# Miniprotein binders against Probable HTH-type transcriptional regulator ArcR (arcR), part 1

Scores and structures below are computed, not measured.

Target 1, 263 residues: Probable HTH-type transcriptional regulator ArcR (arcR), of Halobacterium salinarum (b0r9x6)
Amino acid sequence: MDPEAANNGEPRRITSVLNAVEIIDAIKEHRGITLQELTTELDLTKATIHTYMATLRQVGIVEQDGDGTYQLGDWFVPVSNYARNSTDLYRLGREEIDKLATQTRHTAHLVTESDGRQIVLYESMGEESVTTEYHLRMRETPRKLHTSAAGKSILAFLPEGRRETLISEIEFGTESSTPIGSPDALREQLATVRDQGYAINDEEEIHGIRSIGAPIRGRTEDVAGAVSVTAPKTRLQNAEFAGEVPALVMEAANIIEVRLETA
Structure headers, positions and changes below count from the first letter of each chain, unless a header shows other numbers.
F, E and O are the ipSAE of ESMFold2-Fast, ESMFold2 and OpenDDE, as the mean of both directions, binder to target and target to binder. V2 is 0.75 times the mean of E and O plus 0.25 times the DockQ between their complexes.
Where letters were taken out, [cut] stands.
Atom coordinates printed by the task and the answers are left out, and those that the model quotes come from them; centres of patches stay.

## First folded at step 1 (miniprotein)

Design A1
Amino acid sequence: DPELVKEFEKLAQEMEKAIEEGDPEVIRELTKLAEELSKIAQEGNPEALKRISELFDRATELIKQGDPELVKEAEKLVQEARKILEES
ESMFold2 (binder alone), alone request of step 1: mean pLDDT 63; pTM 0.496

Design A2
Amino acid sequence: SPEEILKRAEELIKEMQKLLEEAVKEGDPEKVIEKLREALDKATEIFRKLAEEGNPETIAKELEEVARKAQELVKEAIEKGDPEKALEEIKKAVERLEEAIRRAEEQ
ESMFold2 (binder alone), alone request of step 1: mean pLDDT 65; pTM 0.545

Design A3
Amino acid sequence: SEELIKKMEELVREAEKLFQEALERGDIEKAEELFRKAQELVQEALELAKKLGDPELIERVKELAERAEELMREAIEKGDYEKAQELLKEATKLMEEARKLAEEA
ESMFold2 (binder alone), alone request of step 1: mean pLDDT 59; pTM 0.444

Design B1
Amino acid sequence: SDPETLKRIQELFEEATKRMQEAFEKGDLEKVKELSEKMKELAEEVKELAEKSGNPELVKEAERLVEEMERILKEAEEKMKE
ESMFold2 (binder alone), alone request of step 1: mean pLDDT 79; pTM 0.737

Design B2
Amino acid sequence: SDPETLKRIQELFEEATKLMQEASELFEKGDLEKVKELSEKMKELAEEMTKLVKELAEKSGNPELVKEAERLVEEMERILKEAEKLSEEKMKE
ESMFold2 (binder alone), alone request of step 1: mean pLDDT 80; pTM 0.753

Design C1
Amino acid sequence: DSKVRIEVRSDDPEKLEEALRRVTELAKKLGLEVEVRVEGDTVRIRVEGVSEEDAKRLAEEIKKIAEELGLKVEVRIEEKE
ESMFold2 (binder alone), alone request of step 1: mean pLDDT 75; pTM 0.669

Design C2
Amino acid sequence: DSKVFIVVRSDDPEKLEEALRRVTELAKKLGLEVIVRVEGDTVVIAVEGVSEEDAKRLAEEIKKIAEELGLKVVVREITDPSKSEEERQRLAEELLREALEE
ESMFold2 (binder alone), alone request of step 1: mean pLDDT 68; pTM 0.587

## First folded at step 2 (miniprotein)

Design B3
Amino acid sequence: SDPETLQRIRELFNEATRLMQEAHELYQKGDLESVKRLADKMRELAEQMTDLVRKLAEDSGNPELVKQAEDLVREMERILQELERLAEDK
ESMFold2 (binder alone), alone request of step 2: mean pLDDT 85; pTM 0.833

Design B6
Amino acid sequence: SDPETLQRIRELFDEATRLMQEAHELYQKGDYEKALEKLREALDKMSEDLEKIAQELRETGDLETVKRLVEKIRELVEEMRKLLEELSRQFE
ESMFold2 (binder alone), alone request of step 2: mean pLDDT 67; pTM 0.543

Design B6b (from B6 with A16I M20L A42S M46L M80L)
Amino acid sequence: SDPETLQRIRELFDEITRLLQEAHELYQKGDYEKALEKLRESLDKLSEDLEKIAQELRETGDLETVKRLVEKIRELVEELRKLLEELSRQFE
ESMFold2 (binder alone), alone request of step 2: mean pLDDT 68; pTM 0.543

Design B7
Amino acid sequence: SPEIVERLRETLDEMSRKLREIAERLRQTGDLETVKELVEKIRELFDEMTRLAQEAYEKGDYEKALETLRKALEKMSEELEKIAQELEK
ESMFold2 (binder alone), alone request of step 2: mean pLDDT 66; pTM 0.490

Design B7b (from B7 with T11A M15L S16A M49L M76I)
Amino acid sequence: SPEIVERLREALDELARKLREIAERLRQTGDLETVKELVEKIRELFDELTRLAQEAYEKGDYEKALETLRKALEKISEELEKIAQELEK
ESMFold2 (binder alone), alone request of step 2: mean pLDDT 63; pTM 0.453

Design C3
Amino acid sequence: DSQVRIEFRSDDPEVLEQALRRVIEQAEKYGLEVEVRREGDTVTIRVTGVPEEVAERLAQEIRKIADEFGLSVEVTIDEKE
ESMFold2 (binder alone), alone request of step 2: mean pLDDT 79; pTM 0.720

Design C4 (from C3 with R5Y E7I E35T T44F R46L E74T)
Fold by ESMFold2-Fast, scan of step 3:
Structure C4 (fold): chain B 263 residues (1-263), chain A 81 residues (1-81)
Amino acid sequence: as target 1 above (263 residues)
Amino acid sequence: DSQVYIIFRSDDPEVLEQALRRVIEQAEKYGLEVTVRREGDTVFILVTGVPEEVAERLAQEIRKIADEFGLSVTVTIDEKE
């Protein structure tokens, strides 16, 4: 959580709510956590942590394993499903994502933006795709916009002021196999995305992975989300990467745009 | 075929980059597909299409690389039928 950003012009923050959120995040990031580890992580006393845990357990948000480790409870599962299913983007888009995965034989994603991060709303696996624990973990984490094809598609079509604010917050030269070197280099890439209608990722986020993304445009000068296709570089060769796949990705995005307009 | 899933953690980004390069080189010697993701102090690596007879050797080589750099490492081999 970012308390400063959350409190800019907003109502007064409640410390116990912020502490509860930090506990939930700590459990997720450690994939289960002990009382001792929590006291070290949060700079709170064991007595205070114990009280929070008792309360969170009482409402089903947290549970404790037989070995004493705290885990997130099933309370989140229906809440997560409700949040996702409540988006028009997910409801109207998922059929096109299934179609795109079938047509390309690769993995297709439906992505939205929240607080300057990309969130995967839906993933569909084509014939040549596989899902592992690694892929499941990657879906649990909001990602940076500037290092993925879906994210660059979103960033390119955000309103100018919002886009510039987000670019100013990026730390360049980190967290990728082929880092974008500067704000100007990113702006140049985004100009190309706006001109051609799709974004490419040639191992910029994940080494050995290529992606093609296209924006799902919202109403006047905004973006609702993005569609992308992802595959290992060995399976998404130059001819397919430069030709047919961008057209299919843009078509899927356009169909979803039309459905959102008429919803 | 098997999947080899690797997690490196270190507070030293230079050490992470060097270890990552070494892991990629080992996978490439076997002609294997490698997926790499970085998040702060952690690097996630997935090697796919690994023949069962190669998986354990690759895992041992990766653990040896982690030892050389003093890195915390988790290596998991998943059998994919």
Scores: ipSAE 0.000, ipTM 0.333, lowest interface PAE 13.5, mean pLDDT 80
ESMFold2 (binder alone), alone request of step 2: mean pLDDT 81; pTM 0.757

Design D2
Amino acid sequence: TDEQIDQWIRDAYEKGNVDELRRAMDYAREHGDTDQVFRIAMEWAQRTGNLDEMRNAVEFAREIGSTDLYVQAMLDLAQMTGNREDAERAYQIAKDIGNQELMDRVKQFLDSM
ESMFold2 (binder alone), alone request of step 2: mean pLDDT 69; pTM 0.576

Design E1
Amino acid sequence: SPEQIRDLVQKADELIREAKRLFDQGDYEKAIETLSRALEKLAQELRETGNPETVKRLAEKVRELIEQAKEAYRNGDMETALRKFEEALKQMAEDLKRLE
ESMFold2 (binder alone), alone request of step 2: mean pLDDT 68; pTM 0.553

Design E1b (from E1 with V9A A12M L39F V62A A72L)
Amino acid sequence: SPEQIRDLAQKMDELIREAKRLFDQGDYEKAIETLSRAFEKLAQELRETGNPETVKRLAEKARELIEQAKELYRNGDMETALRKFEEALKQMAEDLKRLE
ESMFold2 (binder alone), alone request of step 2: mean pLDDT 65; pTM 0.510

Design E1c (from E1 with A12L N51D P52L A59V V62L M92L)
Amino acid sequence: SPEQIRDLVQKLDELIREAKRLFDQGDYEKAIETLSRALEKLAQELRETGDLETVKRLVEKLRELIEQAKEAYRNGDMETALRKFEEALKQLAEDLKRLE
ESMFold2 (binder alone), alone request of step 2: mean pLDDT 70; pTM 0.599

Design E2
Amino acid sequence: STEDVIRELSERLKELAQKLRETGDLEAVKRLVEEARKLIEEAKEAFRNGDYETAIQKLSDALEKLAREMEKHGNPETVKELAEKVRQLIEEMRKLFEE
ESMFold2 (binder alone), alone request of step 2: mean pLDDT 58; pTM 0.419

Design E2b (from E2 with L13F V33A A36M V86A M93A)
Amino acid sequence: STEDVIRELSERFKELAQKLRETGDLEAVKRLAEEMRKLIEEAKEAFRNGDYETAIQKLSDALEKLAREMEKHGNPETVKELAEKARQLIEEARKLFEE
ESMFold2 (binder alone), alone request of step 2: mean pLDDT 59; pTM 0.473

## First folded at step 3 (miniprotein)

Design c2 (from C3 with R5W E7L E35R T44I R46F E74R T76Y)
Fold by ESMFold2-Fast, scan of step 3:
Structure c2 (fold): chain B 263 residues (1-263), chain A 81 residues (1-81)
Amino acid sequence: as target 1 above (263 residues)
Amino acid sequence: DSQVWILFRSDDPEVLEQALRRVIEQAEKYGLEVRVRREGDTVIIFVTGVPEEVAERLAQEIRKIADEFGLSVRVYIDEKE
C-alpha cells in the first residue's frame, strides 16, 4: 500500500473493519490471544470482542481452542497463496530465485515493499541452506528496511521523498543493537548501494549470518523489490566467493527487472 | 576492483548484436572478462575485475556506443569491492 495515497483526501473509515483488522493483527503478534488480553490491548469491552469473534469464527478467519485462546484460521492460507501468485514480481521472479539458490547453494529470497516494510514473497533453499527461527519469522512479519540487505536495496532506490520519510520514522538509539547508529550513516550506506548495485548485511540482525542483496528497479525512479542471498558468514567471507555472490545476485535482479519491464 | 554491468535494449536484434560486439571489443582492450546474458530484446553485460580508474572511462565509452546506435542503456559501477 501507498501511504501517501491512503492519507490523500478524506476516505471515510469503517470502525468495524478497523477493529477486525486490529484483532487479526493482535492474534498474530501474540501467536494466539485470550479474550482478556484482547480487551486490554484494544480497549474494547468483552461484549464487543465476543461479537467480533463470533462473526470472524463464523467465516473461518478465527478459531478458538479448548483453552479459550483465539488463533487465525486456515481461511488465510489459500487467500495468501492467491495474493502472492497474483503479483508480477512473484510470477516472473520465482525461477531466477530458484536458479540463484542452486548456483550459490544458499538461501535466496525475493522481497517486496509494503507500507514501508519488507515482505518476503518467495524463498528458495540451496543444498547448504540453514533454516533458523529468524528465517521463519522473517517470512511471517513485515520487517524494517534498514537492517537487511534486501531492505537496504529497496530503500536505496525508493523515490527520494519517500526514502526520506521512511528514514525520518526510524528510531535511532545509542547502541540499539544495529550497527547503523544515525540517519546520516544510513544515508551514506544507501549512497554506496546506489553506486555499487548491491547491499551487504554483515551480521547486522543475526550474529554469524551475512546477506547480499540487489534491487529490482522499476521503470520510473522506483523499486519493484529486491533479491538476496543469505548464508553463514564463514561461507561468504573469502574474496572469491564474496565477489561471485554479489555478481550472481545482481544478475538475478537484472533478469527479473527485464522481465517486469517487458510484461 | 570495480564491477561494471550494462543493460542494452533494442527492438532491432541486429543493432543489439553490433552494440554488444563493440562493448566486448572495448572491454577486451583493457584485458577484462565479460559475461553476457540475453533476455528477449535486452542484453545484460557484466564486466568484472575493473580497476577503479578504468571503470569510469569504460562506462563513458559504453554510453557513447549506446548513443551511436540510438540505444537506451543503463551502466552501473560497483565503485568498491
Scores: ipSAE 0.000, ipTM 0.228, lowest interface PAE 15.7, mean pLDDT 79

Design c3 (from C3 with R5F E7V T44V S72R E74I T76W D78R)
Fold by ESMFold2-Fast, scan of step 3:
Structure c3 (fold): chain B 263 residues (1-263), chain A 81 residues (1-81)
Amino acid sequence: as target 1 above (263 residues)
Amino acid sequence: DSQVFIVFRSDDPEVLEQALRRVIEQAEKYGLEVEVRREGDTVVIRVTGVPEEVAERLAQEIRKIADEFGLRVIVWIREKE
């Protein structure tokens, strides 16, 4: 859960539900957490947290290891699969993502947007792809839109009012290998994305890695998501290779758009 | 039977309109009906009830039309379940 978003609630919000969600997020972000660490993190009494944990354990949402560390339970696995499989974007897009990974030999992603963050719905790895802890974490955590090619593709095609609100919430000047210096610099990049139909991430997220992304537009004339390909920067510097990859990424996005239209 | 889906984009409304008319004409020559959606700079065309032997030929004809207008086009053939 985003702490800033959590503070902007309605008078009718149920605090115990929000506390449960915050506990779940804390377990995920710490990769397991002790009762003592939870009391430090959440500003709740030990007795109150103990009651939450007992309840979450009773329903299988949380498990406790033999050493006392809390972990997320297997209850989430079928729920996650159901949520993903119930989306038209995943069902209709995954084959094109597989094709894209095969054609480029690199990692391809299918991405959607939720509450101003990018969420990876599907990842397909080509012959030259590598699996890293970073790639696993990327699928576990909603990420900011402005730091990736898929995210910039989404941001560029969101309705202008929403796009401007999200840009206003970005803190510029954070550490990265090629940081975006200002809101105006980002707006200029997004205008280029709208003009050319694809976005480039040039080591903005990971040093030595470059990505190409393209938006998937939905029936509501809003952005439904994005597709992207990620590869070592050296492989995307070649003019012919770079030209072919944007074309393939845009083609995959267009095919998924047509499938969504006919869903 | 198959469905044939066509997507093309242009920032030139005149080019979009001319290409669209040419695609409709080709589908009609096969006795097929066309559903068209215009979304700003994008045209999405759906042709239903296309015999398998006609689908690939129609797709090739549509790609040629797009090439004549300098348009990028996606043509997708979906086999009916």
Scores: ipSAE 0.000, ipTM 0.238, lowest interface PAE 13.4, mean pLDDT 80

Design c4 (from C3 with E7T E33R E35I R37W T42V T44L R46Y)
Fold by ESMFold2-Fast, scan of step 3:
Structure c4 (fold): chain B 263 residues (1-263), chain A 81 residues (1-81)
Amino acid sequence: as target 1 above (263 residues)
Amino acid sequence: DSQVRITFRSDDPEVLEQALRRVIEQAEKYGLRVIVWREGDVVLIYVTGVPEEVAERLAQEIRKIADEFGLSVEVTIDEKE
């Protein structure tokens, strides 16, 4: 969470709440963090951080291991399940994602957008999918929109004003395996996505991974999320990548769109 | 088939990238698939479709690469297929 990202006209922000969120994010990003590392990461005194940690531990949000490392508590598990299950997108989409994974034999994702980042709501693994901790890491991190097929599908169909704002905030040439070279290059890719109805990620985010995504159009010509299929490049070869898989991904997205409209 | 899971940790992104390239090169010698996830000071590498007889040898070669670059490494062999 960025304190500077408060919406215009919203109530005054409470600093202690923002600090607590930043502590939670730091624990997640470091996969556990010490008090000393927190003082280095955050612009807070050791005494202040200690007080936050005591409070967060009291309510079960944070736990401390025997070696003094702070971890996130199980308090988040039922909260996360509730948040996901409360979305129409998840309830109406999960069955189509299962079907897509079965049909393609690859990993299928249902993705939503929050604060300019993609969030995985649901993952279904096909017969040829490999179960690995990499998939857990992918699901645990809100990711940039412009480097993934699902994200580009969302970005392409966001209202133009919001899309341009998000593009203006991108630092090009960083944090990806195959960087998009410029804002204009990205705009050209997004125009192609709008024209053809699907997006392609050819190792742009993760080396050795390809994916195809399609937008789930929201109400009033917005975007609700995206569907994608992901596989190692050796298992998603050019014939499937350019042919049948895009059609299946677009069909799944369209079925979910219809269900959302009639919900 | 087995998978070899590798976690590199370092605050030096250049060292992580160089070590990663060495691991990819080594996996390619065996004709194996490599999946890479980058996150902050961590690089997670998954080598999939590894014949069981090759897995331990590959893991040892990867640990030698980590030693060469002086970085923290975890290497695990899992049967996931």
Scores: ipSAE 0.005, ipTM 0.392, lowest interface PAE 10.0, mean pLDDT 82

Design c5 (from C3 with Q3R R5L E7F E35V T44Y R46I T48R E74L)
Fold by ESMFold2-Fast, scan of step 3:
Structure c5 (fold): chain B 263 residues (1-263), chain A 81 residues (1-81)
Amino acid sequence: as target 1 above (263 residues)
Amino acid sequence: DSRVLIFFRSDDPEVLEQALRRVIEQAEKYGLEVVVRREGDTVYIIVRGVPEEVAERLAQEIRKIADEFGLSVLVTIDEKE
């Protein structure tokens, strides 16, 4: 987190709060972290980090195992459940995600957007789905919008000004042979998403994995989120599944959209 | 600077070790430090202090290494902005 980024006309940021958030993020991204690694990551003294850890441990936000490694505590579980359950999108959408997983026999996701990143609100596994540690990892971290089917569905239907701001923040590879090698290539792909009503991720995020996504549109040119189906490429074929699965994904998104409008 | 977060899995411990070594070597070519976490058959790698202009190129090179070993890989670039 850049501590200066938000101080353009805003109140001064509190460094100790930023340090606590960075510690929490570091524990998550390192899947557990030692005192020495925290000292390196945050450029803080061991004494200062000990004080943060003692405080966070006291309130159950952080735990320390027998090896001295810091882990996130159970404090987050009810907070996460509260945050998710407080969304209309989750409450009204989850049954359609369960239905979609059953119909496709693959993994279905309900995704929202927060601060230009995609967040998985709900996952449902069909009969032929294999929960992989890749999917577990993807649920643990807010991700970029432009590399996933759900994310591209959201990005395509965001208001133009916001979409262009987010595209301007993306760093593209220098090789022209990559699937999304430039801002203009992404804009062209997003125009196709707007025209056809769904997005495809063809191994762009995880090699060997393909996804189809569709936006859950808001009432006034906003996007509430997206629905997606994910499967190994060997099980999600171009001809049959591109016709059937996009239709099912778009239907699920439209049903959730109607429920949100009538809530 | 950005962080590049890498996650992959292999049911073959030798393939996992060889792919891990290749990824570390690639990051080290840019003078970057890596943190490695292993959980059974899975590997998590964090590459820190990655210049913005290098991050996407490194991600592509890592995906290419995974392809050479027939592995699925998740590569995420975590920008400070």
Scores: ipSAE 0.006, ipTM 0.460, lowest interface PAE 10.2, mean pLDDT 82

Design c6 (from C3 with R5I E7Y R9K E35K T44W R46V E74F T76R)
Fold by ESMFold2-Fast, scan of step 3:
Order: structure tokens, then sequence, then C-alpha cells
Structure c6 (fold): chain B 263 residues (1-263), chain A 81 residues (1-81)
């Protein structure tokens, strides 16, 4: 028997590697986890968990603090920096994000898409920006695309088949302060994004927060990512929201597109 | 049961404290336990053991409270299946 045929054309999966990844995810999700909590969550024996934790601690992936709680180790910091710095989008885009934050005086983001989720590659804060715990946490977790201006910019320019698949997987009405009511309502918003070149988030993700995003279309006319600007609604007023900021966001996205095409 | 996670920020300590008090009072009306983490001008509140039918109503009431104080608030409902 051909092993590849038995696995429907996919490589064989190794359980111990999957278990290690699940342990790492559990530590992150719980913001630190005890041995007892881990054995309950993963349905593994205490002896098996001890072996995994001993191994992960030996290589510096996991650390144990003074009260016995497991935490993620500094091993991830240089790996994360390497992964981010290895993207053309980050290398070619970061300067424009800094400029955008300066020009608007608000928080600017460079966002990419991975496996149907938005990932923040870079954040730059303008003069009027406020650093918050929420902003820190947003950078730690891949988020759904329909919940933000950057995400909607990406969704709008994904190939139609992929876009429809992702829309079909959304549970409407539960994940935002002003939820999009239906798949058709989202499709209508995305059609407007394609027509005008930018997306608006008017308190759809966070009450009192407005965002404007624009897609970065790659070399193949597919979406490479998005640029966005985020601010409290009191600081991003109707004149800025309706004209000035969208123009600046679209300009930043276009400059990054050109750099990606000529790199 | 669900968790309701609330986040807000204010550069005015008095406004922050008044809004925090109102949110805690609202959760307590439902007999729910509230955990608060405060760092400078920022507050995180986690309400645990929230029945599904109560979670959305509580979230809406909290958004209304934040609006009364002119605050930007994040409210997320984490449902467990």
Amino acid sequence: as target 1 above (263 residues)
Amino acid sequence: DSQVIIYFKSDDPEVLEQALRRVIEQAEKYGLEVKVRREGDTVWIVVTGVPEEVAERLAQEIRKIADEFGLSVFVRIDEKE
C-alpha cells in the first residue's frame, strides 16, 4: 500500500508533535496553565504530561514559574521575529505604516491573512494613539476576517470561491458590538469595498472604535494583506472618517502594492 | 455557561471608577461573580458562569453604560460548547 494514498495525499501526522502543539496552545489560551489543568484539558495521563513538559522545558519552549504554573519561554521571541522579518509584506510595508500613523496621528496596522484569519504583522502608534491591553492581545491572536476593517478589506479581494467558503463558516450576530446581521449583508458590504477601495468598521468590533482599511493587492492581483487606521470615534470624526483618512489609507496600501510588484 | 469579557479605558480616573462600579453592579444584579484586573487607566472585567440567555442582554447593558460615560468599550462573549 502507498502511505500517501492511505492519507488522502497528505503527509503522515505524528501524534507526539500534535500533542506538543496542543500543549503550547493551551498555555497561551489559559495565559499559563498548571499540570492538573493540562491533564484535564488534553485527556493525557499525568506521567505523559510530565514527559512532554520535561522535554519542552529542556529545549526552552516552556518554563515553570515559582508557583508551578507553566508559561511559554523566550525561545519563541527570536523565532517570531525571524518569521515576521522573512515576509516581503513586513519588510516593504513597515515604513508606510509608520508614515500613516504619523499622518493620521492614530494607530496604523499592517495585516496579513493566514488560514482564513487576520494576523497583525506590524503596529505603529501616532501622536493621539492610546496603548491598551486590548491592542497587545490583538497582536497575540489570529482573528476572524469579518470583524475588522482590515479583515473585510482582505475578504473583499480574496478569490470568490475562497471568500464564499469563509463566509459560510461565520456565525452571525455574536462576535461584535454591532454585529453584521447576515451573510447577504456582509456580501453587500464587501461589494462596496471592492467598488470604493476601502472598508469601514463603525463600532462593529469594539463599541466606540472606528477603523478604515484598504487591501494590499499582490503581484498576481490577489490580496497580500491590508492596511488600517483605528481610533476612538470621538477622535476619528465624520470628515476624517468619510474622506481624509480613507484617502491616506488607500495611498499607503497602493505604495506597498507597488513595492511588492517591483521587489 | 459563558464568560463575558469587558475592557475599557479612561484618562479620567473618576470616570473610570464610576464606570467600573456601574458595570460590577449590573453583573451583580444577575447574581454573577466578577473578576477585575486594573492597570493604570485600563480595566479588564471577566464575568463567569453567565447563562447563554443572559450573556447577550448583559453585554448590551454594559455597552449602554459605557455610552453614558462616553467610553470606548470592548465586550466579548466566550461560549463553551
Scores: ipSAE 0.000, ipTM 0.150, lowest interface PAE 19.4, mean pLDDT 80

Design c7 (from C3 with Q3Y R5V E7R R37L T42F T44I T76L D78R)
Fold by ESMFold2-Fast, scan of step 3:
Structure c7 (fold): chain B 263 residues (1-263), chain A 81 residues (1-81)
Amino acid sequence: as target 1 above (263 residues)
Amino acid sequence: DSYVVIRFRSDDPEVLEQALRRVIEQAEKYGLEVEVLREGDFVIIRVTGVPEEVAERLAQEIRKIADEFGLSVEVLIREKE
């Protein structure tokens, strides 16, 4: 999540606020960061960074561990809970995600979109779910829309103008990106998602991982978020991948969609 | 006009159906239009064309019905626009 990119299109910026956010993001991205590393990474003097850190530590937003590494403080935990609980999508969707994880025995996610990125609002792990480390990263990092089933479900149902803007920002043909090789190939895939009601990710984001996603349509937006089920390819095969799981994912998304429409 | 949205959740289909019947009866007593949506374990009822002064009273009556049946219910009042 780039604060500068997030504020692009707004001509006025408040530098001290942006600097604080950049420091917070750097701590999260590096899973802890030293003062020297911050000074090297950010275009700020050590004295300036020290002043920001003193302020952020005073209010509990940042803390320093025994090794001198800066970490995010527990101040964020109740704030995160408040922000999440304040959304209709989370409140109305959580139980359905738990049901989906139980029914499929795999990991289910409730996903929203913010600034062209997918954000996991809720995760429920079924009996056959993959390792915690992978799921931890999915919860902590806003991700590109075109590389996952949930993201493609969202992208397919965003208003056309916004969808085209986001597609234009994708760097196709890079080795570490999706096997989708062109904007036109992605557009065809998204057209299929709109036609069939669900998206498939067959190792397009991470080798050995498959996902199925479905959009949650909103009243004032073409899409409010998505539901997905994720599992190792070896555990999500045959009838489950081809029909059973898509049906369950679409049902969960539809139930949440109805709740949102009637809220 | 306002509309009132009722969401019921129950593991007992018979109890859910009885509560649904009572809610519809109450709305019809006011001469109001009722839309019912059934999705799995959920029943969503939308009562439309509700005068603002009646909306809160109807919501309270519906919550009372849900309490009577021991059901989990959410009742929301929304503006139509």
Scores: ipSAE 0.000, ipTM 0.090, lowest interface PAE 23.1, mean pLDDT 78

Design c8 (from C3 with E7W R9L E33F E35R R46I T48Y S72L E74R)
Fold by ESMFold2-Fast, scan of step 3:
Order: sequence, then structure tokens, then C-alpha cells
Structure c8 (fold): chain B 263 residues (1-263), chain A 81 residues (1-81)
Amino acid sequence: as target 1 above (263 residues)
Amino acid sequence: DSQVRIWFLSDDPEVLEQALRRVIEQAEKYGLFVRVRREGDTVTIIVYGVPEEVAERLAQEIRKIADEFGLLVRVTIDEKE
């Protein structure tokens, strides 16, 4: 979230709504949560939390399994589908992401930006892709822009004022053993992304993972999203990483960009 | 390094595509990456990471392609620090 936006005269927050959102986030983060754990995390009484749970269960947002653990309900599935399908980016991009995954045999992502964070809109796995907890987490959690190739592609092409605001809010040196160490180092990388048309993440988010991303240009000098390809370093060799894959990623992004312009 | 930005205009989409293929071939000879944008009667091409000594030569080659196909062209070289 953007602290500048929060400080500029936003409407007064409603506590019960915030509590409901925090409960939903806690269930997601813990992959299911007990009443006791929820009480500890939110500093609310069991009676209060029970009331929230009864309400959320009544509307299908939360369910309780046979073990007594609270889980997110199927209410989110059609809502998520509606939100995703309402985007031109998803509708016009998904087939190109499938093609990219097939061509590279690696994992391809279609990514958008919301409130300064990257959100995976679509994922397609190639033949050499392996399902890992990392890949599941990427789809379920908004992530920082500077920690991935897709995110850096987006950040590089955001309007300069917004890009600088987001850079000023980054806590550098905390993501991995090979992270970008300073705002100036990031600015230099983003200038290279703007010049060459693609971003590289060489183990900067996760050691042993490489990715290449390219921006999907939006209207009015903005960015609509990004395309990326990600693979373990052992499966994405230096020759592919330096040559073939950037070309394929940029091609996919360009095709989606053209479709968005004519939509 | 520089970016070479190319703008083609033609009423004939087949001519635009043929000229585009020729530009991509030239860029590939130098190991360069290309982004393409097709919009109505125009094609915009960006060639990335062009060495200074190659940029002017590539621009001239692109202008020759435009002349060969009889299309309007603009070629811009943007130097980066």
C-alpha cells in the first residue's frame, strides 16, 4: 500500500470492515486458522471473533472444516473470476502466456500492478516447470515491484513521479542474498530496462531462481502490466537466459500490447 | 548504447510487414532485440542496446529499406548516458 495516498485526506476508515479484511488475510496467510490463533493475532476477544466468523460463514466468505479450522469459502471463486475476467489484460493476454510457456518450457506469468505491488493475473506452466510452494505463493500474494523481473518491468515504465515515490518507500537489502542494495542501483537497472526493453532478475528475489520480464505498455505513457518467464537457474541456462528467452518474452509482451491498443 | 526508433507509414499492410521483416533481419545481424508496435497504417519499431558505432549505420540501412519499399520513414537515435 501507498503511504502517500493514505496521508492525503482519504475518508475515515470503518473498523469492522478493516477487522473483516484482516480476518480474511489471516486465514490466507496461515492456510487455515483456529479461533485461538485468530484471537491472539488480532487482539480481539473470542466472543467478538466468533461474531465475525458467524457473519462471514453465513455469507459464505468463511467456512469451518471438520477439524474446527476456519478456511476461505467458495464465495471468492466467482468473485475472483469476475475481477480477473473484467480486465482486457487477462482476456487478451492469456493465450499468449500459454504460448510463451510452451515455447520456453518454463513458467510464464501475466502480471498487473495495484497500489504499488505486483499481482499475478495468470500463470501457465511449461513442460519443464515444477510446482513449488514459491509458485503457489506468487499467485496468492501481492508482491513488491523491485524484487522480480515482471515488477521491475512495470516499475521502469510507470510515470516518473510515481516511480520515484515507490522507490522512496522501498526498504533495500532485505529480500535475498543478492538484492539491489540502494535506490541508485535500482534506478540504474530501471534505466537499462527502459533502454533494452526487458528486465532481468538473476536470483535477486530467490536464490537459484531466474526470471526475465518485459512491460506491456498502457495508454498515456503508463504501463498496463508485464509478461515474465521464470525458472530455476539449473533449468534456465546462461545461453537461453541471455538470448532466446528475452526475445520471446518481449515478443509476447508486444503482441498483448498491440491487442490492448486495438481493443 | 543507443535506442533506434523507427516509424513506418504505408497504406499497404503487406509492404509494412515486408519492410518490418527486413528491419528485424538487420537487427538480428547485430544481435539486437526489437520491439514492434502495429497501429493502423503505421509500424513503430524500437531496436534496443545499439552500440554507438552501429547506430548510424543501422539507421542508414533502415532508410534504404524504406526507400526500397516506397514508404515514409522516421528514424531517431536516442543516446543514453
Scores: ipSAE 0.000, ipTM 0.105, lowest interface PAE 20.3, mean pLDDT 81

